# Ledger of designs, part 7: VH-VL binders against b7kms5

Target 1, 80 residues: b7kms5
Amino acid sequence: DTFETVRNTIRIESEVDESLRQLCHEERITKETWLEAAYLYLCEKPEELAQVIQLAQERLSQRKAIADYKRAKTMQERFL

## First folded at step 1 (VH-VL)

Design mb3 (framework fv_maftivimab)
Fold by ESMFold2-Fast, scan of step 1:
Structure mb3 (fold): chain C 80 residues (1-80), chain A 123 residues (1-123), chain B 106 residues (1-106)
Amino acid sequence: as target 1 above (80 residues)
Amino acid sequence: EVQLVESGGGLVQPGGSLRLSCAASGFTFSNYAMNWVRQAPGKGLEWVSTISGYGGSTYYADSVKGRFTISRDNSKNTLYLQMNSLRAEDTAVYYCAKGTIFGEVSRYYMDVWGQGTMVTVSS
Amino acid sequence: DIQMTQSPSSLSASVGDRVTITCRASQSISTYLNWYQQKPGKAPKLLIYAASSLQSGVPSRFSGSGSGTDFTLTISSLQPEDFATYYCQQSYSTWTFGQGTRLEIK
């Protein structure tokens, strides 16, 4: 049995990244294995998976709102 | 590449026990739910049991509950079915089948099947 | 348990025919319905999953449709290698197979 992997580039919030780096350092694991384990664990627990999906949807909405606000501010300053 | 090989079938008396094995290769075994499906001679397919990737969840057909136990050893890439209190109606070819990643996706389908191993419950 | 009933139990057809096999669930299963093909002495082969998704490597003449309780498998132009037994399977609440439909040559 061999593990075939894909290289993934993701952009996450700096505070979340700092917390995850600390956890990985303390537990002697990698971000890659933590992500794999977290997803697989949640797939075994449908109710918890649903909660995580809801949180992800909320975070996505927040990031979109912030991006929209920044664009609107830039346009307002240029066209006032 | 991806293969499942069943073994452990044979002739057994009513009330007896038998343990089936399924050796998996060519994929990351622990990522996938695994299934046992049987087929009596000349009859259709009957789902028997399913186990999640890390063994946290097991499911059984009503016809085998309390008699059969599904388990797996991810370090050996092997799925097991312990069959106790065997009855004539348990006579069938037993197939090992690979599911999908456990959770929402794992309930979708069985995409890779072994060749099957014959279990005969009779004198 | 959810019961799955296939119709017909057997069907005779000729090469080039359009063949339709039906599967009915005793309760709504959304689109959690799979189709398998089995040839004598062989293990089953997945054809279609999630009611209408064609498995990689399966010829495009196979198609599935339906949702809720009524589902169909269609073979648009039957080939010699398609004579086999076909099974539907629900995966909405555990797993239950239909009794099978034997597709025979006329």
Scores: ipSAE 0.006, ipTM 0.668, lowest interface PAE 11.0, mean pLDDT 88

Design mb4 (framework fv_maftivimab)
Fold by ESMFold2-Fast, scan of step 1:
Structure mb4 (fold): chain C 80 residues (1-80), chain A 122 residues (1-122), chain B 106 residues (1-106)
Amino acid sequence: as target 1 above (80 residues)
Amino acid sequence: EVQLVESGGGLVQPGGSLRLSCAASGFTFSNYAMNWVRQAPGKGLEWVSTISGYGGSTYYADSVKGRFTISRDNSKNTLYLQMNSLRAEDTAVYYCAKDFYGSGSLWEFDYWGQGTMVTVSS
Amino acid sequence: DIQMTQSPSSLSASVGDRVTITCRASQSISTYLNWYQQKPGKAPKLLIYAASSLQSGVPSRFSGSGSGTDFTLTISSLQPEDFATYYCQQSYSTWTFGQGTRLEIK
């Protein structure tokens, strides 16, 4: 039947997760259903989807920079 | 007790494909980078590939780039190495090894599996 | 692209001897140097990490030293179970192993 689900693991910035959890609590929905609804809505709005993708690219770039910084910091600490 | 158990090795013809598996237990698999290291008969160790804890970053030795793909299934605590376009020089025992530090840090391999033999021959 | 060269390629020593194996990097790797022991038919075992830190469970007769390009592994009093091949490995830029040093106990 329809409505088969798949398990996904995601890591979200803690401030964003807290904000999303509050929204889901107030609106009486789950993070899973919000994610599905948001994606489906954006797929019907190409211009808005493009804007979201641009924001996602920027956030991904920020996460990579943070990861690079942490690696460099750990490496430098090991020089001692 | 940390355990790594490799499987999937065997005899394969040049140009063929093979998929290796490494079953992990005794640690939180998703928190640690995982590695494949090989050793040709009578030769030394050669690093092959590394994958970060959640699979977002992969690294390959120049000798296998474009032919081998490292992947993992954290729900099954299993590491994989898909080997395509195999060559005679790929003949080796393939070891699965756990990175000591998480995040794909390229540090040290604190635990190793028993190895699985891959022979590429006619 | 960092090359690791070990010396000697092989050596023979008696039980109780002090044994030293050296490893040289083609460029400075700070202290990002690990030592592994591999017994015949077995997987490698981590002995030393970060050039001089002894891995938990490894006998205190093993020690490592060095920084930059020159590193040494020392076994202060060789035991029969130390028959093995020893490998150094740089972790500064990806991974490169030395060619190995075969230790034969006479």
Scores: ipSAE 0.000, ipTM 0.586, lowest interface PAE 21.0, mean pLDDT 84

Design mb5 (framework fv_maftivimab)
Fold by ESMFold2-Fast, scan of step 1:
Structure mb5 (fold): chain C 80 residues (1-80), chain A 123 residues (1-123), chain B 106 residues (1-106)
Amino acid sequence: as target 1 above (80 residues)
Amino acid sequence: EVQLVESGGGLVQPGGSLRLSCAASGFTFSNYAMNWVRQAPGKGLEWVSTISGYGGSTYYADSVKGRFTISRDNSKNTLYLQMNSLRAEDTAVYYCAKVREYLGSSFDAFDIWGQGTMVTVSS
Amino acid sequence: DIQMTQSPSSLSASVGDRVTITCRASQSISTYLNWYQQKPGKAPKLLIYAASSLQSGVPSRFSGSGSGTDFTLTISSLQPEDFATYYCQQSYSTWTFGQGTRLEIK
């Protein structure tokens, strides 16, 4: 009887992290168990899974644009 | 296995030029930003330059901007550093290093390093 | 440019000791702080990323903590192979290394 886990590192937006941290504290759960439960729940609901994937795709596009903007702004301030 | 191997170091006179190469194997080279980090004899680590996975973005330390050019050839899994107008203060072991995650998501730690190549600038 | 300052610059310790090294950023870098180990004549090795995440294959006696401007690397029980120079690095905006902390045999 083996309980096998893997350690993952993820980076998320600060405001999302703060909201998730509050939820986990209020409900007495961990980020790890929330992530597992959310994924398992969504796998049973194709319509909701599709909506989440769409949101994820939109956020990824926005994050890439923000990262590029942040770097450009920092480089301008540094190299002017 | 994942490997980075530097080459091209040597002795150069002040004002001279040198090109370093870093051969990568064991991972999808184009998916990761690549870096040059140097270390002068008996001194600490100094980040020199970074190039994005697709080569569209480059970054330089103030000490080298205008003199050094980072580039990559993804078809050959090779990273380059063209060093011009070399100064005695550029004397160092030069390491190539891989960013842990995709550059598009964030700047990140360097998880894989080469063994380094020695560049000596003296007359 | 973000400056990184380590303390102490050097320390002497014995096998079995608990060792702590600190790192301070000139501005808030959230948790974008990494720790490296470098042994004489060798390339650096990543120990910890994102302030507290242990890199795969690194012994559990190494741990990191902190956020914002103040960070700590701890070795809970020093082993002979741990005598090395340790560097912190910010990755919040490009990269800056601390000056290094040399850990020597007492």
Scores: ipSAE 0.000, ipTM 0.608, lowest interface PAE 19.2, mean pLDDT 86

Design mb6 (framework fv_maftivimab)
Fold by ESMFold2-Fast, scan of step 1:
Structure mb6 (fold): chain C 80 residues (1-80), chain A 123 residues (1-123), chain B 106 residues (1-106)
Amino acid sequence: as target 1 above (80 residues)
Amino acid sequence: EVQLVESGGGLVQPGGSLRLSCAASGFTFSNYAMNWVRQAPGKGLEWVSTISGYGGSTYYADSVKGRFTISRDNSKNTLYLQMNSLRAEDTAVYYCAKDEYSSSLRFGWFDPWGQGTMVTVSS
Amino acid sequence: DIQMTQSPSSLSASVGDRVTITCRASQSISTYLNWYQQKPGKAPKLLIYAASSLQSGVPSRFSGSGSGTDFTLTISSLQPEDFATYYCQQSYSTWTFGQGTRLEIK
């Protein structure tokens, strides 16, 4: 019997990916199963889930701020 | 069609309690975060509280934290706001609003809104 | 908390006019800004989300622009049904509404 699965492509920070890859190798699991397990575990822990969501929101905001800064800087420097 | 209907508003004395309800229909209730927004007479909109679709996360405006509790019963498609230690400043029309979102965003926008229910805190 | 300031507090205009309402955030919110319309005695209605995306069913005369801290809502040719109060809302970190701009008949 098989699980029904969905294929996703995601982009994460290089340092995070390297660390996660090392963890998965040492623990003999896959990135896919780690992601599933992490989400399921956090759904049982409302306070921890809220903290993870907060961190995710901060990281998303940081990425947007960096992207906005780079765009503004490029436009500014082109016309200086 | 998506509909939201608020109830439970009324006149209450300072220090009293009220529980508001919002009955939802026309969508899979448990898949969406729900919001309470209030508006004092002649004043602007103030976000009050939000609860996630599965109920695992709640958020409160600083003005109501510790006094108000947001909750939901997904089996009844109903959102609640328990209001304790009410003050004259809590007098407002309270709106229920559905959270629309993009899967890539943490916080969304509000559509649709219910008709609102009036809460008056007065002696 | 992120503070939202709208300008002006009230605006008088005539049918057919081009109207611009502004909203400023106390810190950068990228494009996480929404606009709502509220008529007296009615619930608010979503007009624009994510700074510039027009909500389905909203007339094309409404448009939004801006990013970072400064945002504008424009009505290209004012209609009688557009006289209302308009609110901006940041959705970058929870939600904060602006104080509202009343659009009045001149």
Scores: ipSAE 0.000, ipTM 0.613, lowest interface PAE 16.4, mean pLDDT 86

Design mb7 (framework fv_maftivimab)
Fold by ESMFold2-Fast, scan of step 1:
Structure mb7 (fold): chain C 80 residues (1-80), chain A 122 residues (1-122), chain B 106 residues (1-106)
Amino acid sequence: as target 1 above (80 residues)
Amino acid sequence: EVQLVESGGGLVQPGGSLRLSCAASGFTFSNYAMNWVRQAPGKGLEWVSTISGYGGSTYYADSVKGRFTISRDNSKNTLYLQMNSLRAEDTAVYYCAKSGLYDFRSEYFDLWGQGTMVTVSS
Amino acid sequence: DIQMTQSPSSLSASVGDRVTITCRASQSISTYLNWYQQKPGKAPKLLIYAASSLQSGVPSRFSGSGSGTDFTLTISSLQPEDFATYYCQQSYSTWTFGQGTRLEIK
C-alpha cells in the first residue's frame, strides 16, 4: 500500500518554524504529522477551534495591514 | 570514548521487579532520545521503550505497557528501565541504544550497549 | 502495528558472492527503514538508515534500496566478517524489527 498524500509548500514566520522544529525534534514527530494531529484534535473541540480561527484571522489581518502600510508609504513618497 | 554501559540485570521470580540502568559517556546525553531493545535467547530483536531527549515523551511496546517505566536523569547521563510484574516471556538480553535523527524525521539506533541479561524464572 | 517480514530467513553463501536480503512492510513506510548487523554474542550495529544512507565506518560493499513496502540490502562482494544475522527496522510508526536473516558460510 501507498498512502495518498499531497505535498504542500507554505511560508510561516521564522520564529514559529524554529519553535515547531524544536517541538517535533524533542517529541519525535514530524511537521506533517503535527499539522494533521493538531487539525484533527481541534475539529473535536469547537470552542478551541473557534479560538484558533480567530488567532489566524488576526495574524492575516496584521500581515495585510503591514502590506497596506508599505503600499501607502510608497505612494505618498512618489507624490511628495 | 563514546559508549553505553548497562547494569542491573539478573535472576528474578515471576511477578517480581527489576531496575535496569544505562550509563552514557562521550556525547551530549540530553540531546538524544534513548531506547531499550530486548532479545530473547535465540530470537530476534524487539523494541521495548523510548524516551525523548528531555524526558517529555515516552513510548512503549504493547507487551510492556503498564508494567515497564522508562526514565532518565540527564544530570547523571543515565537511562533507566523499571520493570514490574515480570513474566517468563520477559526473559531476554536488554540493550540500551541511542537514537540518531536524519533530516529531523527518520530515526535510527546508532550506538548500542553490550546488553544485560534478565532471566525471569522460579 | 506495522509488521516487518524478511526473506529469506537464512541463506548460505561463499566469500566473493553478491548477497541480497529483502524486507517487506505490511503498509507503506516511505523510506523510514534501517538495517542492522548482529554477530553472535554482540550488540547490533547500524549499517544503513533512511533506506539507502550508509552509516559512517560501514564498508561501501553494503547498500540499501527501496521505498514504500519493499526494501533490499545488498552486499556486493561477501567478506568473511559479513557472516552474521541482518535485521530491518521500520521507524515510520514507533519501531518494529523484522525477524532476521541469518547469513551463513556455504
Scores: ipSAE 0.000, ipTM 0.612, lowest interface PAE 19.5, mean pLDDT 86

Design mb8 (framework fv_maftivimab)
Fold by ESMFold2-Fast, scan of step 1:
Structure mb8 (fold): chain C 80 residues (1-80), chain A 124 residues (1-124), chain B 106 residues (1-106)
Amino acid sequence: as target 1 above (80 residues)
Amino acid sequence: EVQLVESGGGLVQPGGSLRLSCAASGFTFSNYAMNWVRQAPGKGLEWVSTISGYGGSTYYADSVKGRFTISRDNSKNTLYLQMNSLRAEDTAVYYCARDYVFGGDRLYYGMDVWGQGTMVTVSS
Amino acid sequence: DIQMTQSPSSLSASVGDRVTITCRASQSISTYLNWYQQKPGKAPKLLIYAASSLQSGVPSRFSGSGSGTDFTLTISSLQPEDFATYYCQQSYSTWTFGQGTRLEIK
């Protein structure tokens, strides 16, 4: 059944979210349907899927490096 | 690749002192707060102490305040726990654990990487 | 100082069972609650952070819920490798672990 759905909450970079919101508003689609369409399209394009996975790995690495840098600086706040 | 290795445990008399070390590898040590957590034989986990990434802030469990000192040497990628005035109740396996920050709308904390532990026995 | 109380202290279960462990904080800690698994002779492993977020590499049969003072860890269909001791931990103000729940083979 294609209509069985799940609810997910995801956290993405603010700038990316703002751009995606604008696109969805202009094209009259939702973030959910855009995500489904993007994934399904990429599954039919293995070379493009590989590039997207590489970008995702790079972005994850960048987020981790930033979190690592900020860790010492944020320690005080959590104990206040 | 990320690894923590404790050392320095052993048998010590009540009232004695001991210094534990935790050697870190596979990550930028200075960017992480570090923790000491202990576990007495057959008992649960007890947090002992935390030190910020650059060593500017330290925190201690009430049971060890004034007796234990946490410190770090970022040039050697090593965490330390100086234990003074040891009591039988301090007998435990001592773990070092990395403080991981999870991002998003709020910052969350967890201990994502742990060492194997080093046994400290305080007995006559 | 924040106290963490787990219930039960031990339980016996069979493979395939749904298991629920509860954890209560002495004051509100919002969603600053972690769950750990510890097998005999091994260091603890982080399972869940922020009350309900599954750590990378942890099987989806594990789930966490709750906020404020009451929290639960659920294993939807118990597997042989899940027999272990489970600990909750508040991360709101320093760290406090619960006393642990030993999950044993029935």
Scores: ipSAE 0.000, ipTM 0.632, lowest interface PAE 13.8, mean pLDDT 86

Design mb9 (framework fv_maftivimab)
Fold by ESMFold2-Fast, scan of step 1:
Structure mb9 (fold): chain C 80 residues (1-80), chain A 122 residues (1-122), chain B 106 residues (1-106)
Amino acid sequence: as target 1 above (80 residues)
Amino acid sequence: EVQLVESGGGLVQPGGSLRLSCAASGFTFSNYAMNWVRQAPGKGLEWVSTISGYGGSTYYADSVKGRFTISRDNSKNTLYLQMNSLRAEDTAVYYCAKYLDSGWEITPFDYWGQGTMVTVSS
Amino acid sequence: DIQMTQSPSSLSASVGDRVTITCRASQSISTYLNWYQQKPGKAPKLLIYAASSLQSGVPSRFSGSGSGTDFTLTISSLQPEDFATYYCQQSYSTWTFGQGTRLEIK
């Protein structure tokens, strides 16, 4: 039962980071503790967890689509 | 300890079908996205497919879209790859691989199985 | 797809040498780059993730650096067990591996 932590590097959208940083500053908490609390809370509420997962899947799909679009545009420009 | 064991490989004729399985142990299987990566003889690594922890999202390499289907059975801690309309170019060792962290897109594949050989030949 | 190009495709080195392998992405991938080691007949092993983070259990002689399009894997003092093929992988937009760099005995 030792309290141990891991270090992770994550990339999130600038607008989301700005909003979360402001929330953390106003409430005097850290991004790390907010993430832990959010996950633990959602694990106890399966319906809400499912909705969050759906939103996460949508956001991941959007990031992929944008990256795919930029990639295709770069390839087109190279061959024109 | 994390273990991934692939099975189901073998010799199959062009146009045929084959189903691969990956038995997982040593971690909470449903919390992690799982992956299939292949390697043709003497060639490099090629990502094939990914499935999210709950199975709600699947992703495929362009070379296999419409022919391969990734799925999982979390109650059996098993990952599957259904391969249809097989081509000679699909000949490779197929590896099962686990995401490093649960829920994070940037995570690499931290544990790999030993692989199973799929040979597509007449 | 984002293309990953490794340099060199092969190199020969001696035990104790400092070895550098580079990986170039066809577009910016921030730090979404991972390095793997593969020995003949074995599955790949993760060495480094997020460009510079050393995977637990991997010797400290391995290090990674870079961001954007240019990345480097360094082995500070080559050991006999390090002769293998090394692959970089981008995870920014799906997953693409480099062609591999074969590290052989000089």
Scores: ipSAE 0.000, ipTM 0.611, lowest interface PAE 14.6, mean pLDDT 84

Design mc1 (framework fv_maftivimab)
Fold by ESMFold2-Fast, scan of step 1:
Structure mc1 (fold): chain C 80 residues (1-80), chain A 123 residues (1-123), chain B 106 residues (1-106)
Amino acid sequence: as target 1 above (80 residues)
Amino acid sequence: EVQLVESGGGLVQPGGSLRLSCAASGFTFDSYGMNWVRQAPGKGLEWVSTISWSGGSTYYADSVKGRFTISRDNSKNTLYLQMNSLRAEDTAVYYCAKDISYDFLSGEYFDYWGQGTMVTVSS
Amino acid sequence: DIQMTQSPSSLSASVGDRVTITCRASQSIRSYLNWYQQKPGKAPKLLIYAASSLQSGVPSRFSGSGSGTDFTLTISSLQPEDFATYYCQQSYYTPTFGQGTRLEIK
């Protein structure tokens, strides 16, 4: 209880969450500590960090496309 | 610090036109959907229009279809609403609102709002 | 068109009270329901999204529950700054707001 923490809510792809959950179970760590460790590790590896940011940008673009598609289908059902 | 600042409101006669602007700062503007929401004096909130992050998809409330056009300029971090054929019932404070459009699991919600700009349609 | 109905239209309460307001959708919207707070002359503020998720920076005394057609916003111990109008909004279909619930000092 000496560490100050913040509660964050994040939404990730279900299959990614399932895989991460399995990894955490097998390695006996928590999702929170894995996220902290991954970020700290990548901050010390500029080339790897750049690649992760690239992947994140691509995945964000895909999510936006999915959201736009979902909205188009909802509008079609709602107004047609 | 996310900021949305609306401008372009004013007094206009029925049948007239106005163009509203919303200057955005403090977030990656081209990564989020944007919205216009209005509120008539003493009344509740009414969604007006949505534009996707890229500007490739636009959606409108039935009450404004064919008269209003939402657009954005991602290079200028600015959202627009072109309002034509204005009617007395379009009188309202118009709010610019940021949507978390990439978070489809939680649905569309408006996490940050501007302070609004008043549009009065009166002869 | 989907209709969002809030109850009550207005409510009087005292500081320290537990306050609940409800929102009803005319058809199922699953958990795609958000709650906003608006003070006079100010822009709305997001409180809760996806029926029960508390927005960052919002006090823990606010909570949301429900799914399908019936939803509730609860303030566990009302504070002076909580006197405002509260709106629900569905996002499953084209965004639609409820008519608002005005929370007034008793």
Scores: ipSAE 0.000, ipTM 0.633, lowest interface PAE 13.0, mean pLDDT 85

Design mc10 (framework fv_maftivimab)
Fold by ESMFold2-Fast, scan of step 1:
Structure mc10 (fold): chain C 80 residues (1-80), chain A 122 residues (1-122), chain B 106 residues (1-106)
Amino acid sequence: as target 1 above (80 residues)
Amino acid sequence: EVQLVESGGGLVQPGGSLRLSCAASGFTFDSYGMNWVRQAPGKGLEWVSTISWSGGSTYYADSVKGRFTISRDNSKNTLYLQMNSLRAEDTAVYYCAKTEYDILSGPDFDYWGQGTMVTVSS
Amino acid sequence: DIQMTQSPSSLSASVGDRVTITCRASQSIRSYLNWYQQKPGKAPKLLIYAASSLQSGVPSRFSGSGSGTDFTLTISSLQPEDFATYYCQQSYYTPTFGQGTRLEIK
């Protein structure tokens, strides 16, 4: 067998992306291998994985609230 | 694997009503906005309605305001479109589509169902 | 509503050709523009989002460019499976689509 990869398009905050790009450049790794390593490491650390999931849920909730607000404001200007 | 499956289309007389459903699977349904987009036979795409991830915000095209109602049931992973006072010009294939939204990239319709045909005719 | 106008409405091309489709918004939409491909009898497929970002799984021969009011979708070397109708869509306000560009075999 040959191992296979999938190509993903992921949208992340620009400040996070800049920091991650810098880290990958300095450590001579790629974003994809960092992502794989981080996930695999956390899968073996249930307590740490739970904390990361909690942060992810908080960040997602914040993004959705901001997106809903901005879209509602834009629509309000045109459709009231 | 993301799947969206529409149902509820059919033939209806002008002035009639239909309720469309879209069954979602393969993603966390309650985390994404959902949309209805239609296409009249041989014509282009027309956005109909959007509902936010929570159901707290809904938006409609001017052509359907007051007649159509978008809703969702996150416990059933299902999107709905209630269509009232149907007109001949509402005849179209109706697609449900998933929103991917990021404050930095804006919204896009990243996955679509295969559509359900609504024909408004006597 | 923001009006989206595509040019041309249709074009004929041969396999291997470089194809360019343009889209113009009636007002500035920054980079909030998406491109979709639709084959007869099928649902649309997202190709490009945020004006220039290639969707996962889409061949690299597709590219998008532009900002503000003028946008371009380019297919660098046309393949048989690329004959389809292409739509632009703005996401800055209430979503509106261009009228579509039908790409046909020459």
Scores: ipSAE 0.000, ipTM 0.613, lowest interface PAE 17.4, mean pLDDT 86

Design mc2 (framework fv_maftivimab)
Fold by ESMFold2-Fast, scan of step 1:
Structure mc2 (fold): chain C 80 residues (1-80), chain A 122 residues (1-122), chain B 106 residues (1-106)
Amino acid sequence: as target 1 above (80 residues)
Amino acid sequence: EVQLVESGGGLVQPGGSLRLSCAASGFTFDSYGMNWVRQAPGKGLEWVSTISWSGGSTYYADSVKGRFTISRDNSKNTLYLQMNSLRAEDTAVYYCAKGYDSSGLFEPFDYWGQGTMVTVSS
Amino acid sequence: DIQMTQSPSSLSASVGDRVTITCRASQSIRSYLNWYQQKPGKAPKLLIYAASSLQSGVPSRFSGSGSGTDFTLTISSLQPEDFATYYCQQSYYTPTFGQGTRLEIK
């Protein structure tokens, strides 16, 4: 085909994934095409892009804190 | 592209110390856990140590506990392994490996460096 | 620690053969099982993660299956470039590798 693609594997919150999956199913699109469209749209709107980046930074910080907590809990409950 | 470049390997006497470094580029270093994996000549892979995204959680193989210290400097995108009280059995190629997520432990090691050779002369 | 046992330790096969390598965990690791390929003198390369997911760029002749304690790596039609040592690795707890399976092409 004419499009050259790359494979990306991403991990997102279960609730967000479920909501996005439902949206994609109802609108008959894929997660890949939705991500491409969302990014391209935001590139045309610098103020909205900045807000999305801020939200992403906040979510990343929360994800990291949760990952550290889960690791410590797993070690304590299963082995240590 | 993701790149991991190890340095600091070399020849050391038993009981000596070495510090390995791994310079990372091509990804958001402070978002991922990092790992050290070693391989003795002609032998299999042995996980050595893992550090979470923040450095807040560190884990070690029983064979190196109390002798090795994993650390990271997120401002420099660099991973370290301080190796003390080295033994002949520590002779191996040491690989820096990227974790798939922030913990470093729950997912695959998706990218590896070229490795750096540590030889403990007995 | 969770022990990972691979079988066989080595095998020789002809180009075009279907090859299977197995890996057994000493306790359930769900699907936290990864497969790596290592060619002589090179760093390991991730082939399969989450027991059955093919890493980008890896030929479709490689596949993984299993969950819990029993896992299999399959090469459906062996090629000359597949000469390598294959390792399984659990990431459910502190990582442990199998001892490796050396694949030699006849």
Scores: ipSAE 0.000, ipTM 0.602, lowest interface PAE 17.2, mean pLDDT 85

